VH-VL binders against q0atu2. Designs and how they scored, part 90

Target 1, 119 residues: q0atu2
Amino acid sequence: MLDKKARIRTSREYRNVFEKGKRLSGRFLIIYYVENALDNNRFGFITNKKIGMAVIRNRIKRQLRAIVREYQGQVKNKHDIVLVARAGIGKSSFEGMEKDYIAIMKKAGLFARNANKID

## First folded at step 3 (VH-VL)

Design z1 (framework fv_ivicentamab_arm2)
Fold by ESMFold2-Fast, scan of step 3:
Structure z1 (fold): chain C 119 residues (1-119), chain A 118 residues (1-118), chain B 110 residues (1-110)
Amino acid sequence: as target 1 above (119 residues)
Amino acid sequence: EVQLVESGGGLVQPGGSLRLSCAASGFTFSDYYMNWVRQAPGKGLEWVSIIYSGGDTDYASWAKGRFTISRDNSKNTLYLQMNSLRAEDTAVYYCARDSYGEWLFDYWGQGTLVTVSS
Amino acid sequence: AYDMTQSPSTLSASVGDRVTITCQASQSISSYLAWYQQKPGKAPKLLIHKASSLESGVPSRFKGSGSGTEFTLTISSLQPDDFATYYCQQYESYSEGLYTFGGGTKVEIK
C-alpha cells in the first residue's frame, strides 16, 4: 500500500493534473503528470468500465499500486502523477504492466536511469 | 503469428511526397507502440518515428516537420507520411513493433524501398 | 542523445572461430542494451535483450555481457548461418525517442 501522503485524493486535485499536466501514452497505461509545490510525489489511479468487470478492475488497481510503490524511490520528487489504465490492460501480465510503467516513466523523464528492483 | 507487411515504397522526385503503410496481424495492434526505422543502402539502422498506443508521437530531430506517423487501429495499419523528400531519405523503411513498452524492436517487417532521385 | 560506438566495423572470420564484437555507450545505460542480427536483404532480428538475455530460439553459442558503458557480443564457435551484420541498441534513454543504434559490425567470410 502507498502512504496516504503519496495519494491524490480529491476530484479537484485530479482535475488539476488533467488540465495542467502533460500526457504520455504507453501500451497499457496513460500517465498525466505535473510538477507540484509539495515535498513529495502523489499518485492517482483510474480504471474505468472499458477494462472489464469490477473484479478485473480491482485486480488491476491493486497491481498498479504495487508497481508504483515498488518503484517510488526512483521517481523524481515533487510530481503529481495520474495513471489511467487502457482497455487492453486486462489482458496484460503483472510483468507487462510493470515494463510499461517503467518505459513511460523513463519517457516522461520522471525515472532514474537505472529503474531496477533491489534484489 | 505476428506479421508486419510494409507497402508504398517507390521512386519519387526530390521535394515530392510518399505515404508508407504497414499492415499488422497476429496481435492486438492497438495495445502496442509502433515504429518506423530506416536503413540507407549499405548503411546502418536509423530510428525515424514512434507512435504510442494512445496516439502520441515522437520523431527523430531531422524528421520533425517533414514526416508524420499515424495509425488506424480499426484497420490494424501504421502509416508514415513523408513530405519534402531529399536524396538522403533514400532507404529501406521498416515497420517495427515495440516489445512490451521496453522500446526494443521485437518484430520487424521486411521493409519497403524508397528511392529519392530525379 | 547517446553515442553508441561499435568495433570493429568489419571482421573477417572462419567457421569455428571465436568472434567478439564490442559496443560502447557515451554514458552509462546500465544493462539496457539489445543486440540485433541482420542477414543480407533481410530485416534485423532481435538476438539479445537486457545485455545478456538470449531471445527464444537463439543458439547458446551467442553470449552477451557487460553493463554500464562497455558491452560485448561473443560467438563462441562461428557457424555459416552467423555471417551477418550485428547492431547494438541502447534503450535506457527514451526521452524524445532517443533510440540509438551502433554503427554495425559486419562479420564476413575470411
Scores: ipSAE 0.007, ipTM 0.580, lowest interface PAE 11.7, mean pLDDT 84

Design z2 (framework fv_ivicentamab_arm2)
Fold by ESMFold2-Fast, scan of step 3:
Structure z2 (fold): chain C 119 residues (1-119), chain A 118 residues (1-118), chain B 110 residues (1-110)
Amino acid sequence: as target 1 above (119 residues)
Amino acid sequence: EVQLVESGGGLVQPGGSLRLSCAASGFTFSDYYMNWVRQAPGKGLEWVSIIYSGGDTDYASWAKGRFTISRDNSKNTLYLQMNSLRAEDTAVYYCARGAYEDYYFDLWGQGTLVTVSS
Amino acid sequence: AYDMTQSPSTLSASVGDRVTITCQASQSISSYLAWYQQKPGKAPKLLIHKASSLESGVPSRFKGSGSGTEFTLTISSLQPDDFATYYCQQYESYSEGLYTFGGGTKVEIK
């Protein structure tokens, strides 16, 4: 589970990220991201009806939170990041979502260098 | 016009160095990951290196320690520094843009020839 | 590592022929495969991504199919502009920075 203070909750806060942030698209995910004035990162999650039934959308949200939590320590501090699930995400595996997240975060310059390489 | 133009290729002796450049125009360069892909004469395509937004990089195993990819977003330019060149590095080097949605290559430069020979 | 094998390495054909090129991955890449066309002395050009998604401006005679480990590029009625070398490329394994290309298939005139 992701810590409560690390979550974007209000419509106003989501709107701020969409209006002022940068956008990058991955295979299953779109991220919107902007630097914040806080001591920590905050994450938001959006799954809409294009993805599928509520059961599928709830599973995707849960899996995305787990992925974000797992890699929380690799994300550069002081950012608000919103993950928007794309229509095709419902057919992806957990591993597929995880790979897409790592790739898009690296592409955005938000991830620690070489997070996938352990030597 | 959306375009990539490579330069800096030429004849170099084994053990020598070269720096390749790729000038990008017509798109927001900083939004894209960029790649170098090479092709030896009469042979197939071989991926060399990638640079992500923010400067993170990855390399083919044979390129590690010899080649360095870098970018200057203020100049819309991609670079490849090649050191300790070998005869088997002889190839046309292409600058290639990664697609915005995924890791296939949707835009290619014309290539620049690097010949490593005594 | 993902090995990509193309067959045939060369293929002789006439204008109007149906041409089929095969690409085989050593392990599953789902649908994360692209096809490129390269004419002599020119840079490669993207034709198809995600195994079957035709790029804008590419003629409808080009069709990609397959998933998992076996993929096919079909040209339904070969045109003079289609004599070229074709490459498949996997992009499932992008986290290791290894975007493996097939060996290429040269489509030449009979």
Scores: ipSAE 0.007, ipTM 0.591, lowest interface PAE 10.6, mean pLDDT 85

Design z3 (framework fv_ivicentamab_arm2)
Fold by ESMFold2-Fast, scan of step 3:
Structure z3 (fold): chain C 119 residues (1-119), chain A 118 residues (1-118), chain B 110 residues (1-110)
Amino acid sequence: as target 1 above (119 residues)
Amino acid sequence: EVQLVESGGGLVQPGGSLRLSCAASGFTFSDYYMNWVRQAPGKGLEWVSIIYSGGDTDYASWAKGRFTISRDNSKNTLYLQMNSLRAEDTAVYYCARGTYDSWYFDVWGQGTLVTVSS
Amino acid sequence: AYDMTQSPSTLSASVGDRVTITCQASQSISSYLAWYQQKPGKAPKLLIHKASSLESGVPSRFKGSGSGTEFTLTISSLQPDDFATYYCQQYESYSEGLYTFGGGTKVEIK
């Protein structure tokens, strides 16, 4: 799991990212992102009913958190980032989700070139 | 059996339009990302376009504005609308299934020939 | 952009030969590379994905290897069915040109 400090927790915080942030769409993921006034990154995760039943949505959430945690050392500091899973994500492999995450973060300019991958 | 069958190819004049179809069977069509890939006579493979299960699309840069990929999940059919055709668009057009959980093509149709000439 | 270069463009071989085809990416694609076989007048057929994962039903004489920018397809003992054109394809790209194919390698009878 991601550290509590690195999680977006309140509706107000999610709303701020959606209202003020930029949006980029990938194949399985959409990210909304905005620079924050903190000294760390925070991540939020949204899996809606179009993805499937709660068991599937919870699996996807766990897998996305694992991916984010693995690559958090590569993310440029001081951002709030919300990942929204698209309807088709439920049938993607872990590798498919991971590749889409890397691609969209690079497109957003949020990945540092020589950051460490955290296991 | 999993099968993709293309149709709609033929001879068309430069500046003309043509719509290709790809009929899918043997799998849950709506679950898969679908692609068009072309091959000019005697040349290599060239990716044209993708349509994701949710309806979003991406195109090769040269195809944007001229080609439109679409799907009808109720009919298990993929389409490619080609406008403003050029001689350089002459090719066999393949329908290809994207692996839903990855980005390579595991099933291909037999192809349909599009010839653009005057 | 991810340019894919295959070598050789054509090679002549005999049944029983060991055949090696190489594919070079202009920048790292990790292991996100597939190999396809295409026989004259036919559609391509997937042989290998993720650089080295053999597809079900593909003979074990086919082997893929490599990572980063250098990749190899090897046929350990060429059979009559193996005379075909082979293509590599990257699927790492996150920009325009999501999929890029190599130029192809034609394996023909000596």
Scores: ipSAE 0.008, ipTM 0.564, lowest interface PAE 12.2, mean pLDDT 85

Design z4 (framework fv_ivicentamab_arm2)
Fold by ESMFold2-Fast, scan of step 3:
Structure z4 (fold): chain C 119 residues (1-119), chain A 120 residues (1-120), chain B 110 residues (1-110)
Amino acid sequence: as target 1 above (119 residues)
Amino acid sequence: EVQLVESGGGLVQPGGSLRLSCAASGFTFSDYYMNWVRQAPGKGLEWVSIIYSGGDTDYASWAKGRFTISRDNSKNTLYLQMNSLRAEDTAVYYCAREGGYYDFWSFDLWGQGTLVTVSS
Amino acid sequence: AYDMTQSPSTLSASVGDRVTITCQASQSISSYLAWYQQKPGKAPKLLIHKASSLESGVPSRFKGSGSGTEFTLTISSLQPDDFATYYCQQYESYSEGLYTFGGGTKVEIK
């Protein structure tokens, strides 16, 4: 799971990322991202009703958190990043979501040049 | 009736441009991901591009920089702007709906296709 | 990255025959594979999604099976309306080449 310090927790913090950040879309994910004034990265997760019922949305949110946690070491420091799940994500595989996340983060220039995947 | 109808195909010289249209009816167009798929005469199917319900896009590597997919949800219409056309772009171009629901990502509805011929 | 190979390219059969078409993926696509039927001059028609899920209105003589890298489409008793070209398509990929079609299998009259 992600530590509390690595999570975007408040509506105000989410709003800041949406208003000030850049947007990049993948097949199943949209990211909004902005540099922060902290010494660490923070992540937010949004799963809307178009994805499906609460059970499906909760599963996807848990899977996205696991993906983000696994690749934390590759993300350039000092960013607030919000992941928004797109409607079709409900029928994607875990590997599919992981591939989309990696592709988006690379396209955004958010993966560090010399970073390595943790474990 | 749930259907897709393409138009805008024709004969174009190499280096020229064409814009294809696909008119959707009988379903909530804005809820669906839309694709362009092409087929050269006597050959197989080849995916060209996708536009998601939110307006974001992806392209086949060979289409990037030359082709632009777009949509107008108020008109229930999908577009493909094709620039810098080459002889190898000669094909029937189909618009295809991708399921934006739980059950599948496959193309469950296709238009009749529109022929684009690029010749010198 | 994802190559899709269909075999055979052409298949000759008679009405009532059992027909099997194979599709090979160059790497695992789990069950994210669809089958399409195309008749001359017509658009493709979706028959099967998720490797084995038959589309509404498609006759039960069509059956999809397989997972990972090897998939088959079987027509248990070929009907006159089934002479067509069949295509498999992967939709597992998230990189460039999100969708890859097989080369097609033409089922023609013997």
Scores: ipSAE 0.007, ipTM 0.552, lowest interface PAE 12.6, mean pLDDT 84

Design z5 (framework fv_ivicentamab_arm2)
Fold by ESMFold2-Fast, scan of step 3:
Structure z5 (fold): chain C 119 residues (1-119), chain A 118 residues (1-118), chain B 110 residues (1-110)
Amino acid sequence: as target 1 above (119 residues)
Amino acid sequence: EVQLVESGGGLVQPGGSLRLSCAASGFTFSDYYMNWVRQAPGKGLEWVSIIYSGGDTDYASWAKGRFTISRDNSKNTLYLQMNSLRAEDTAVYYCARVYGDSWYLDLWGQGTLVTVSS
Amino acid sequence: AYDMTQSPSTLSASVGDRVTITCQASQSISSYLAWYQQKPGKAPKLLIHKASSLESGVPSRFKGSGSGTEFTLTISSLQPDDFATYYCQQYESYSEGLYTFGGGTKVEIK
């Protein structure tokens, strides 16, 4: 589980990331990210109705949170990061989503060199 | 049996537009991500665009704003709308199939030639 | 974008030869590398995916190896049907340049 301190909670906080952040698109994911004034990272998750029914959207959200949690130790501190699922994510496997997350985080410069999941 | 057939290529003047089609048969088209890949005469392969099973898309940087990929799952057909064509867009255009998480191109059409010249 | 450098650009060989083609990625792509064969006037055909997984119906004389940044395609005992151009292709990237191909290696008769 992600600690509550590591979650973006309010619409205002999401809007701040969208308006002031940088955008990077992957195959199944888009990330928006901006440096924060805290000493920890915060993550937000958006799944649009275009992805599919609520059961699919809820599965995707749970899987993305699990992926983010697994790799949180590899993410450079002081960032607010919002993950937006693209329409095609509903057909992706867990491994496919994980691979996409790692790739986009590395490209954004937010991941440690030799980005590996921590134990 | 399992195949992709491109059509719509031809001669077009610089600045013109053209729409390519790719007819899929022998598999559940709606389950697959689909790509367009091109090859200029005597040159190598160059990726153009992808459309995911859910309808989202990605493009090569040089293609963004000029080319639009789309699909009609009821007709098992992939499209590429090409606008503002330039001489350097002259190539054989292939459609190619990707299955979700596999990402390699396991099935290719025969290609359709697009020639952009005056 | 991941740059893919393929060598040699042209290779002359005789039937029965062992042929090796190299593909270098500008940064690690793990094993997400495919090899394609293209004969004149025809579409590319998938030979190998995931660096070393031979596609169904492809002769066992084709072998892929490597991971990270260096990959090879080896053809043991070259046959007449193998004179073609070969392309490597990365599919690790998820942004602009999603699929990047090597420049191709033409295997021609000596």
Scores: ipSAE 0.007, ipTM 0.561, lowest interface PAE 12.0, mean pLDDT 84

Design z6 (framework fv_ivicentamab_arm2)
Fold by ESMFold2-Fast, scan of step 3:
Structure z6 (fold): chain C 119 residues (1-119), chain A 119 residues (1-119), chain B 110 residues (1-110)
Amino acid sequence: as target 1 above (119 residues)
Amino acid sequence: EVQLVESGGGLVQPGGSLRLSCAASGFTFSDYYMNWVRQAPGKGLEWVSIIYSGGDTDYASWAKGRFTISRDNSKNTLYLQMNSLRAEDTAVYYCARGPDYYWEAFDIWGQGTLVTVSS
Amino acid sequence: AYDMTQSPSTLSASVGDRVTITCQASQSISSYLAWYQQKPGKAPKLLIHKASSLESGVPSRFKGSGSGTEFTLTISSLQPDDFATYYCQQYESYSEGLYTFGGGTKVEIK
């Protein structure tokens, strides 16, 4: 699991990312991202009811946190990033979500050059 | 050392209420999904309810409206409020942790607490 | 909800025997299946998750296999500690009955 200081926690912080950030969509994920004034990255996760039951939404949130944690070392520092799950994500495999995350982060220019994994 | 310890079981009459507790230790309780699973004497396992780390819940269809799962993260304690009890609710009630990131089911179980519903 | 059919309900075996327990789902659950061991008067213990991933501390004689709708738990050389009841459990379901267990297989001394 992600450390608490690496998580976006408040409604105000989420609104800031949505209002001021850039948007980029993948197959299963949408990211909203903005540079922050901190010295670390923070991540938020949104799984709307249209995805399905609470069990699906909470499983997806957990899997996304695990993916983000695995690739944390590759993300360019000083960003607030919110991951929004698209309706079809509930039918995706873990590997499918992971591949989509990597692809969108690379498209956004948020992955460091020549980095493919943590460390 | 990771432990779950149930308490609160006992003899109740049909139509009565009972609240079960599960004390967790040895892990960051607030980070985990928690479940109640029951087993009638001489019978198999039956899932009752889940509470997610974020506080959302799901129930077996037969438990909806009668049972309420809740948690107090400040006390590392899981609860099951059982109302309108029936003879068919007689069972050992287990507290169980999970699922984990990678779809690990229920990796830690308590010893169980016996609930007997009889007149 | 997914029905989980476990067979046989009981089997008699001797120490050193190879035993196989089968679990069948009413519809595909991919690999989202766990196996538990329960000894009399004790809580269940997780043996295998994700159909074939052995839990830490579980002896290597236990093996899970299968995907989709048909799964097996095999004990390659039965030991005295293995006389117990075994349960499969799906955790793929998104509807009523999110987690369903098989009926159990009691492995008893021949």
Scores: ipSAE 0.007, ipTM 0.589, lowest interface PAE 12.0, mean pLDDT 85

Design z7 (framework fv_ivicentamab_arm2)
Fold by ESMFold2-Fast, scan of step 3:
Structure z7 (fold): chain C 119 residues (1-119), chain A 118 residues (1-118), chain B 110 residues (1-110)
Amino acid sequence: as target 1 above (119 residues)
Amino acid sequence: EVQLVESGGGLVQPGGSLRLSCAASGFTFSDYYMNWVRQAPGKGLEWVSIIYSGGDTDYASWAKGRFTISRDNSKNTLYLQMNSLRAEDTAVYYCAKGGWDEYYFDYWGQGTLVTVSS
Amino acid sequence: AYDMTQSPSTLSASVGDRVTITCQASQSISSYLAWYQQKPGKAPKLLIHKASSLESGVPSRFKGSGSGTEFTLTISSLQPDDFATYYCQQYESYSEGLYTFGGGTKVEIK
């Protein structure tokens, strides 16, 4: 699980990222991201009904949180980042989601090119 | 208004090198991905390379290893370093700006001609 | 790998004609397709993004349609300014860095 301080929790906080942030699309993920005035990163997660049933959406959300947690030390500090799962994500493997996350974060300039998992 | 102005094109011999520049104005340059797209005389558009707002890059398979895209956000300038040039690289090279949240090209420069010939 | 096939490569038409250009993707790209117009000696100009979203200042006679693998650009009543080459471009393959253009369709005076 991600620490409470590393999570975007309120509708107001999500709205700020959507309204003021940049958007990048990956194969299975879309990210919205904006610099924050804090000294830490915060992450939000959105899985809508287009993905599938609640059981599938909850599995995807847990897997995305696990991926973000494992790589949080590689992420450039002072950003609010929202991950939105695309409709096709339910057919992806954990490894596929992980590779897409790394690729899109690198393209956004939020992630080191030779990223490694947090030990 | 958005403006993109390419420069650096010219005549170069096979095996030679050339560096193209694109001066951007009228938008927050650092917020957008930037592209090079080329067009050989009488032929279609061919994507060359992209540099994302964060600095990561991708290349057409035929360009990888020979061409290097880069940017200087403090100068609002995009570059394309072209090495080991071939006659087949003869084309007009366009600088093209990405959209805010998607990867279509909303503004283009007028292009600069690169001729690779002995 | 996303291949983009555009047809026809050349089309002869008269002012007032209805012109239709087709673009086919080798795999589904949803609606992530743009159309560009290039007039002789000029840089390309964006006409349509998201398959059907007309850019500001582009005449309403231009219409984009389609989703998945088959897309069309239609000019309902061809004007003199419309004699140009048209290109489609996919942008669904973001994670692979492939931004493939179709081969182009040249709309010539009949």
Scores: ipSAE 0.007, ipTM 0.569, lowest interface PAE 12.3, mean pLDDT 84

Design z8 (framework fv_ivicentamab_arm2)
Fold by ESMFold2-Fast, scan of step 3:
Structure z8 (fold): chain C 119 residues (1-119), chain A 119 residues (1-119), chain B 110 residues (1-110)
Amino acid sequence: as target 1 above (119 residues)
Amino acid sequence: EVQLVESGGGLVQPGGSLRLSCAASGFTFSDYYMNWVRQAPGKGLEWVSIIYSGGDTDYASWAKGRFTISRDNSKNTLYLQMNSLRAEDTAVYYCARDFYGSEYAFDIWGQGTLVTVSS
Amino acid sequence: AYDMTQSPSTLSASVGDRVTITCQASQSISSYLAWYQQKPGKAPKLLIHKASSLESGVPSRFKGSGSGTEFTLTISSLQPDDFATYYCQQYESYSEGLYTFGGGTKVEIK
């Protein structure tokens, strides 16, 4: 899935995004985002207990990473972005999650005007 | 600096009530889940309650109906209303931030406030 | 609620020793386990989250391992600052017992 350099890995990095970043809510997703100084985009993924048991949370996290990977080339460079799954996401289809991701990223101004999937 | 400071502890008689406060600073309080955890003198840690960023709550089974967790995001303050107190509720009460980037681990703790239930 | 059994309750060790603490869950918690250190009169400090992920600023001599029902905290070369009580905590449970702590392991000087 995502390259190691494109992932938010440490507690400190997540805290930075939550404390300094902007928040935008979608139907199934909340994003927190902040410009970084590392010249690369990095993504974090959070699934909480309100979504369901570990197996469901792990499935959702895996699906969200796949969506992010497909569209990573359309995200404006130099951002740390954390995706937080909302409770209702467990009832969403993959297509539903994908549509919500695209919509929220466009609303945040983080997508290029002509966003395209990267195979 | 990220900090949590508890207050409101003290001596209370069995059957009495007490309200604890936890003042948060150095982070966007409204974005975090917040917990109360207690520790009886010389004993181990025991989880009491959680309030999610959206205001929903969950409780330890023994705390339901007696304890109420709440938050005031405009004041960056977490509360625990304790009713029908018993001698076995005597403990140091900690507030703790629920860290998104590691899901449900408590990354920041207050110093605690002592509640003594005695006649 | 998931029961968390921590062993040993107390251990005596010398500086430089390898210390191992075990935590057992009554049913699988995958990797949703944290380790905390608590010194007398102080609040607990998070050391490790998600069974093996070391918190920033925590010395590399601390290592967490395990998944499912058996977990281990290892201190490879005990230092004077490491004499403390250690707690494991599960956060897998979706039911009323969302979080459960182990009983604690007191690491004291030999």
Scores: ipSAE 0.006, ipTM 0.583, lowest interface PAE 10.8, mean pLDDT 85

Design z9 (framework fv_ivicentamab_arm2)
Fold by ESMFold2-Fast, scan of step 3:
Structure z9 (fold): chain C 119 residues (1-119), chain A 119 residues (1-119), chain B 110 residues (1-110)
Amino acid sequence: as target 1 above (119 residues)
Amino acid sequence: EVQLVESGGGLVQPGGSLRLSCAASGFTFSDYYMNWVRQAPGKGLEWVSIIYSGGDTDYASWAKGRFTISRDNSKNTLYLQMNSLRAEDTAVYYCARELYSGDYWFDPWGQGTLVTVSS
Amino acid sequence: AYDMTQSPSTLSASVGDRVTITCQASQSISSYLAWYQQKPGKAPKLLIHKASSLESGVPSRFKGSGSGTEFTLTISSLQPDDFATYYCQQYESYSEGLYTFGGGTKVEIK
C-alpha cells in the first residue's frame, strides 16, 4: 500500500493538479502533474465507469497503486501526480499497464536522471 | 530489415466477405501492436482497427461488428476479416506497426492491398 | 474522436519555395500529432512525431511546430522529392476513434 503521505486525498488537491498541472497521455493512462511545496511525492488515481464494471475498476486501481509503489523511488521528488485510467485500460495486462506507466513518466521527465534503466 | 506485406485484396460483391493478411518479418512480431489503415482511391487515410500485443482489439465506430482484426504470432501474420462489405469500403488497406513504448505513430507501413467492392 | 482539418487541400509550389501546411484539431491534442508523407502509388512514410520531433533520416528542411489545436509542417526549401501528399494524425484520443487523420495536403508542381 502507498503511505498516507504519498496519496492525494482531498477533492481540493485533485482540482489543483487538474487546473495548474501539465497533462501527458499514454496508451492506457493520462497523467496530470505539478510541482508541490512538500518534501515528498503524492499520487492520485481516477478510474471512471468507461473502464467497465466495478470489479474491473477495482482491479485496475489496485494494479496501478502496485505499479506506482514499485517505481516510487525513481520518481523525481516534490510532485503531485494524478493517474487517470483511459477506457481501454481494462484490456491491458499488468505488464502492459506497467510499461505504459514507465513510458509516460519518462516522457514527462519525472524519472531521476541516474535511475536504473527500466524497460 | 523490417517488412510488412499485405495480401488478400480483390474484387468482391456488395454484402460479401474478404479476409486480408499481413506478413511481418525482421522483428519480434509478438511484441508490437498492429493496425489496419485504409485509403479510398484518391482520398485520405482512415484508421480501421488495432490489435494489441496481448490480443485485445479496438475498432473505428463504423467498423465495429463488420470487421474483425486478429493475429497469429506463430506465423507472424496479422489478419482483417471484413464482412457485409459496401461500395464505400473500396480502398487500399495498409497494415502498420506500432511499438509499445508510449509512442503511437505508425512505422513501418506495408505496401497495401486493394479491395474493390462492386457488382 | 477528434476531427482533424488540413489546409490547404492542394498547394502549387516551385522548387526552392517555403511551403507551410496547417492542421487544426477540433479539441486540444497537446503535442500528440504525427506527420506523414505519401508519394503516388506508395505507402505513407513517417516524417515527424510528437508535433516537432524529426524522424531519423528525414531532411532537416522539414519542421513541425505547434501544440494544442493548431499545428504546422514547414518545408523551408522545397526539393523535387517533396512533391507528395502530406497527412497529420492525432493520437491523443482515448475514446472511439483512437486515431484520426487530416484530409491531406497535395503539394504539386506550379
Scores: ipSAE 0.006, ipTM 0.549, lowest interface PAE 12.4, mean pLDDT 84

